# VHH binders against FERM domain-containing protein 4A (FRMD4A): the designs that were tried, part 43

Target 1, 303 residues: FERM domain-containing protein 4A (FRMD4A), of Homo sapiens (Human) (q9p2q2r20to322)
Amino acid sequence: RRCQVHLLDDRKLELLVQPKLLAKELLDLVASHFNLKEKEYFGIAFTDETGHLNWLQLDRRVLEHDFPKKSGPVVLYFCVRFYIESISYLKDNATIELFFLNAKSCIYKELIDVDSEVVFELASYILQEAKGDFSSNEVVRSDLKKLPALPTQALKEHPSLAYCEDRVIEHYKKLNGQTRGQAIVNYMSIVESLPTYGVHYYAVKDKQGIPWWLGLSYKGIFQYDYHDKVKPRKIFQWRQLENLYFREKKFSVEVHDPRRASVTRRTFGHSGIAVHTWYACPALIKSIWAMAISQHQFYLDRK
Short names: E, the ipSAE of ESMFold2; O, the ipSAE of OpenDDE; V2, 0.75 times the mean of E and O plus 0.25 times the DockQ between their complexes.

## First folded at step 23 (VHH; framework vhh_sonelokimab_d1)

Design l6 (from j8 with S31D G35A; at its last fold request DockQ between E and O 0.78; V2 from the best seeds 0.66)
Fold by ESMFold2, look of step 23:
Structure l6 (fold): chain B 303 residues (1-303), chain A 127 residues (1-127)
Amino acid sequence: as target 1 above (303 residues)
Amino acid sequence: DVQLVESGGGLVQPGGSLRLSCAASGFTFSDYIVAWFRQAPGKEREFIGAISGSGGSTYYAVSEKGRFTISRDNSKNTLYLQMNSLRPEDTAVYYCAKSEYEYIFKIGGRTLYMDRWGQGTLVTVSS
């Protein structure tokens, strides 16, 4: 079967995938195109029939995954699966550059919550990285139309494109002499400080049907109000969790109740545990389950 | 009406063996995690072992590893506990229990959440 792997540098890799090819082997092939040694942060994703992002399981065959039933090649995406606090933990420049490309894509696609003035500053680093020092307003305005620097949300919040471009130019002029590498580091430093960076969000509901975001990362499992992905309402760090459970449309986490652990005799049963439950369609619940297990393993591997 | 009915308890000498059964009805047995617990006089209920809906994954309390074997037969809606090398401290009422979930991933392993319980079967280990 024909597969098309979208890469982080806008290239596409066209492949004929045999039924026995493992997802790990495909990841290794894609990684070789970037001379990438630090493969543990990356994965291969696809969009399922319900529109949700899923990840290939590395120990399974590529063609055993439930791709949408449509004609044409299977569309796959190479991207960051496991985020870390700072690119300073990364050993190789190739890895850092891929994290930068991934972050640019996330901001342009509006997957990360960012204030407009921060977007304008980030765009200035994109220009410095791609084009070097500021030369003229006319060149910058042309370049901004061609680079994935200004997401639609930032443009809609202001009365004119020219205003936005002028703000970017003001930031860009300050960067004269900054190297490509310095621009990447400065860009990533800002993005890594953003509250929504590095979190895989899933739209879920509680038992009463109230919508929430469930966020999964190396830090744990977080519950957010549906209209506020920034400030979590509930925090479940990996070290606080006892068990994860799922069945069909429901996913649950189990924590030991700290109040009862400090005051009462240890028990097995209702008095000594708390369980928190969320609902979504079965396909999404399976995706949450797989991501939670993999993020927990990543957390353990970093100890 | 969900029912869990334990059987197979009784008096056994130290070093002996017993097989406990739990007959389940009122729910789709294969869709749920089931487990064994016990409660000795004056003590809290203690986890023994659990098994996933499909039977593909088993979990045991650390202290009982190697002596007890949990299994299920989904065609007969029955959960089993094979107990070998029994000791006087194994004297307890043994309960089967049902979760409302099909799959578990253990992170800490100190607790296990159950929503329905059987009435219990007494096991007495004494000379």
Scores: ipSAE 0.544, ipTM 0.768, lowest interface PAE 0.8, mean pLDDT 88
Fold by OpenDDE, fold request of step 24:
Formats: structure tokens, sequence, C-alpha cells
Structure l6 (fold): chain B 303 residues (1-303), chain A 127 residues (1-127)
């Protein structure tokens, strides 16, 4: 089957994927295009019919995944799957570069929530990285039109494009003398500080049918209001989790809650255990399940 | 109505073996995790082991690993606990339980949340 893999550097790999090709092999192939050694942070994903990003399971064949039934090639994305607190922990420059590219993409695609002013600052670092020191207002404005530096939402929040550009220019002028590497590091420093950084969000409902975001990250599992992905309502750190469960449309976490130890729960469970449950379509629940397990493993591997 | 009925309990000598059974009814057996627990006199109920709906995954308490084996026959709606090398300290009421879930991923838990329980079967290990 024809596949098109979108790479983080905007290249597209056209592939004819054979039935026996493992997702891991595909990842290896893609990684080779970047001389990437630290492949453990990355994955290949596709967007399903609902717009949800689904990660390929590395131990499965590529074509075993439920791709959308669309005409044309299957569109796949090479992205960071497992985020790290700081790129300073990464070993290779190639990995750092890809994290940077991934971050740029996430910001531009509004997968990470960012205030407009921060967006402008980030845009300035993109310019510094790509073009070097500030040259002129005209050149910067031209370059900004060509670079994925200004998300649509940021533009909509302000009275004019010119205003946004001016703000970017103001930040950009301050970066004079910064090397490409410094620009990348500074960019990532800002991104890494954002509350939504490294969080994989899943739209779920509770037992009452109320919508929530479930966030999975290197920190644990978080529950967010549907309208606010920034401030979690519930935090379940990996170290607090006892068990994960799922069945069909139901995903649950069992946690130790010291605060509940006083409640003589009739349940044969250890004092202080609470179960939290969320609902979604079976496909999404499976996705959550897979990610939760993989994120937990990632957590352990880094410990 | 969900029913779990344990059987196979009795008196056994130290070093002996015993196989417990749990007959399940009132639900799609293969869709749910089932587990064994035990409760000794004056002690809290303790987790022994669990098995996923499909039977593909088993989970054991650390203390019981190696002596006890959990299995299931979904065609018979039956859960089994094979106990070997029994000791006096294994004397307890053994309970079969059902979970609301089909799959489990154990992180730090020493126990499982179960939604239904059997009445239990007494196992006495004594000389």
Amino acid sequence: as target 1 above (303 residues)
Amino acid sequence: DVQLVESGGGLVQPGGSLRLSCAASGFTFSDYIVAWFRQAPGKEREFIGAISGSGGSTYYAVSEKGRFTISRDNSKNTLYLQMNSLRPEDTAVYYCAKSEYEYIFKIGGRTLYMDRWGQGTLVTVSS
C-alpha cells in the first residue's frame, strides 16, 4: 500500500509498504534519514477519521492499523512520541534538532497552548535559527510569511498581522549574536516550560457523560477540563498508580489516595485506593491504553 | 445475576496439592478479568493472582509466585487455582472474584479492584 510519511523537516517519503513490514522497521527507515540514534523518543502516527493522532504500535505490522478509508496514499507522520523534560538530557544533536522541529510543528499546529506574546518570542527564535541575526523589518516580514512561526490563533487574537510582526521583530532584535544552537536551546527552553508540553490529549467522558481531556505524559495521567488543557483537575503521577484497566469503551486507573484512607470503603481493597474511570469509543480507549503503558515504560526506563 | 461459586476446598496435608475451581455465570466470562483471593482467620484478604479475559495474561502476588497457578477455561466459564506445596500458613478461605475490566496493567498494585465475589471455599492445611 502506498504510504506518505511526513517528516519533521517537511520532507515527504513516498513508500510502498509491504504487508509484512513492521512499524518498528518503518521507524528505523525513517530514522535513518536523520541519522537518528535515539529512536526511542520517536514514533510514527496517523490521523484517524475523527482527527485523533494514532501511534503505530512498533510490534505490529504497519498495514494492520486501522487507517482511514481514503483514496490515495496513507498519510503518516514522524513525530516525537515520548517527550523529555529537557533536551539537555538528549545525547545527540540529531535528536535535539528533531525535538526542535517537532516543537515548531506542534506550536504552529496549535497542539501546544501558547500565549500570543510567547508565540511572538518563539517566532523570533525560529527566525534566529533559520536566518541568523536581524536584518530589516521588510525581510523579517517576508520571512515570517514563509516560516511556520505564527499559528492562526495567535494572529486572530490581534488587530493586525503587522502588529504581530512588530512584536516578533521586537523580540528578534534582542537575539542578535545568538548562534543557531543557542536559538534552538532557548526556543526549547520556553516550550518545555509550557504546561501542555509533552502531553498527549485524549477526549473522554466520565460516567456522568461530562467531557474531559485525559492527558498522558512523562509525568503521569492528568484530567483536564474540556475547555482548559493547561490546568489539570486531577493529577495521577506514575508512582501513584496501582493499576490500569480497560474494557471496550472504558479506561480506568487505580490510585492510592491517602486522603481517602479514612473512608471505610466496603471494598476489599486496601484503604486509600480510588478508581477513576473514563469513557470513549473502543478505538480511542485502546489508543489510551497503549499510550499509558508505553509512557509508563518510558518513565521506568528513565528512572 | 452474576454468580461465582468456588469449589475444591478441603483438608490437605502440608506439602500437598489442591485445585480450586470457580464456576461463573450471569456474565460473558471471557470479557472479564477474574482473580483469586484468600483470607486467613484474623487476617486481611490478600490477592493471590488474576487472569485476563482472554487468558493471555496472568498476574500473581509476589509471595505466591511459583506455587500457585491460575488458569481459566472460557468454554466452561470456569476459573482454576492450582496450589502446590501447600503450607499451614496457606490455610484460608479462598475467594473467586470478577473485575469490571477485561485487561489489566499492573504498575505498583498489590491488589485488584473487583466488583463481584464468590462465597469462598475453605482450604485447611494441617498435619
Scores: ipSAE 0.764, ipTM 0.889, lowest interface PAE 0.4, mean pLDDT 93
ESMFold2 (binder alone), look of step 23: mean pLDDT 80; pTM 0.828
OpenDDE, look of step 23: ipSAE 0.691; ipTM 0.855
ESMFold2, fold request of step 24: ipSAE 0.470, 0.479, 0.439; ipTM 0.738, 0.735, 0.728
ESMFold2 (binder alone), fold request of step 24: mean pLDDT 80, 80, 80; pTM 0.824, 0.828, 0.824
OpenDDE, fold request of step 24: ipSAE 0.733, 0.715; ipTM 0.878, 0.869

Design l7 (from j8 with S31D Y113L; at its last fold request DockQ between E and O 0.63; V2 from the best seeds 0.65)
Fold by ESMFold2, fold request of step 24:
Structure l7 (fold): chain B 303 residues (1-303), chain A 127 residues (1-127)
Amino acid sequence: as target 1 above (303 residues)
Amino acid sequence: DVQLVESGGGLVQPGGSLRLSCAASGFTFSDYIVGWFRQAPGKEREFIGAISGSGGSTYYAVSEKGRFTISRDNSKNTLYLQMNSLRPEDTAVYYCAKSEYEYIFKIGGRTLLMDRWGQGTLVTVSS
């Protein structure tokens, strides 16, 4: 079957995928295109019929995934699946550059919650990386039209495009002399500090039908008010979790909760367990389940 | 009307073996995790082990993994517990239980959530 893999550098790979091809083998093929050695941070995703992002499971065949019924090639995305605290843990420049491209895409697509002034500073690093030192206001305004640096929401929050461009220019002028590599590191340092960076969010409901976000990452499973992806209402770190459960539209976690226990777990073993349950359509629940298992394995691999 | 009915309990000598059965009705047996628990006099109910709906995965309490074997026959709607090398401290009421879930992923837990329980069958290990 014809597949089109969208890459982080805006290129696309056209492939004829045989029925026996494993997702791991496809990831290896895409990774080799970038001479990427550190492929453990990356995955291949697709958008399902419900509009949600799903990740190919590495031990399954590519064509056994539930792709949308649409004419033309299957559309796949190569992107970061497993985030880390800092790019300083990465060994290779190729990996760092892919993380940078991924982060730029997330900021531009408004997947990361970020204040406008931070967006303007980030845009200055994008300019420094792509174009080098500041030369003139006119050149910057032209370059900003060509680079996906300013997401729509940041522009809408201010009285004019010119105001936003001026803020970017003010930050950019301070960067004179920074190398491309320094700009990437500085960009990533800011993005990595943002509360919504590196979190896979899923829209769920509780048993009363109240909507929430679940955020999955190497840190654990966090619950957020539907209108506040930044500050979690509940935090379930991997070390606090006992078991995960799912059936159809229901996803549940068992959590060690010392506040409910009168004695230590070692004394009784069964005290202090709390259960939290969320609901979504079956496709989304399966996506949450797969991400939770993979994020937990990533957490274990790093210990 | 969910029913779980244990059988096969009784008196057995130390070192002996016993096979417990749990007949299930009132639900689609193969869609749910089922398992065994026990409760010794004056003690809390303990997890022994569980088995996935398909029968493909089994989960045991660490202390019991080597002596007890859990199996299921979905064509007969029956869960089994084979107990070998029995000791007096295995004396307890043994309960069959059903989860409301089909899938579990164990992170650090040593027991499972169950929503329906059988009436129990007494196992006494003594000479």
Scores: ipSAE 0.545, ipTM 0.768, lowest interface PAE 0.9, mean pLDDT 88
Fold by OpenDDE, fold request of step 24:
Structure l7 (fold): chain B 303 residues (1-303), chain A 127 residues (1-127)
Amino acid sequence: as target 1 above (303 residues)
Amino acid sequence: DVQLVESGGGLVQPGGSLRLSCAASGFTFSDYIVGWFRQAPGKEREFIGAISGSGGSTYYAVSEKGRFTISRDNSKNTLYLQMNSLRPEDTAVYYCAKSEYEYIFKIGGRTLLMDRWGQGTLVTVSS
């Protein structure tokens, strides 16, 4: 089957994927295009019919995944799957660059919530990285039109494009003398400080049918208000979790809560365990399940 | 109505073996985690082990790993507990249980969420 893999550097790989090709093998192939050694942070994903980003399971064949039934090639995305607190922990420059590109993409696509002023600052670092030192207002404005530096939401929040550009220019002028590497590091420093950084969000409902965002990250499982992805309502760190469960459209976590009397009826022997349950379509629940397991493993690997 | 009926309990000598069965009815057996627990006189009920709906994954309490084996036959709606090298301290009422879930991922879990229980079968290990 024809597949198109979108790379973080905006290249597209056209592939004819054979039935027996493992997702891991595909990842390896894609990684080779970047001379990427630290592949463990990355994955390949596709967007399903609901717009949800689904990660390929590395131990499965690529074509075993439920791709949307669309005409044309299957569109796949090479992205960071497992985030790290700081790129300073990464070993290779290639990895760092890809994290940067990934972050840039996430910001532009509004997958990470960012205030407009911070967006402008980030945009300045994109310019510094790509173009070097500030040259002129005209050139910067031209370059900004060509670079994925200003997400639509940021533009909508202000009276004019010119205003946004001016703000970017103001930040950009301050970056004079910064090397490409410094620009990347500084960019990532800002991104890494954002509350939504590294969080994979899933739209779920509780038992009462109230919508929530479930966030999975290197920190644990978080529950967010549907309208606020920044401040979690509930935080379940990996170390607090006893078990994960799922069936069909139901995903549950068993958490040690010293403040809560043991839900005695369902849990034998441990005082202070609480159960939290969320609902979604079976496909999404499976995605949550897979990610939760993977993130937990990632957590353990880094411990 | 969900029913779990344990059988196979009895008197066994130390070092002996026993196989318990749990017959399940009233639900799609293969869709749920099922497991074994036991309760000795004067003690709390303790987890022995569990098995996923498909049977692909088994989970055991650390203390029982190696002597006890859990299996299931979904075609017969039956859960099994093979107990070997039995000791007097294994004397207890053994319970079959069903979870509302099909899959479990164990992180720190010493416990398992179960929603239905059998009546239990007594196992006595004595010389």
Scores: ipSAE 0.771, ipTM 0.888, lowest interface PAE 0.4, mean pLDDT 93
ESMFold2, look of step 23: ipSAE 0.531; ipTM 0.771
ESMFold2 (binder alone), look of step 23: mean pLDDT 80; pTM 0.822
OpenDDE, look of step 23: ipSAE 0.718; ipTM 0.866
ESMFold2, fold request of step 24: ipSAE 0.528, 0.539; ipTM 0.770, 0.782
ESMFold2 (binder alone), fold request of step 24: mean pLDDT 80, 80, 81; pTM 0.827, 0.824, 0.831
OpenDDE, fold request of step 24: ipSAE 0.762, 0.752; ipTM 0.884, 0.874

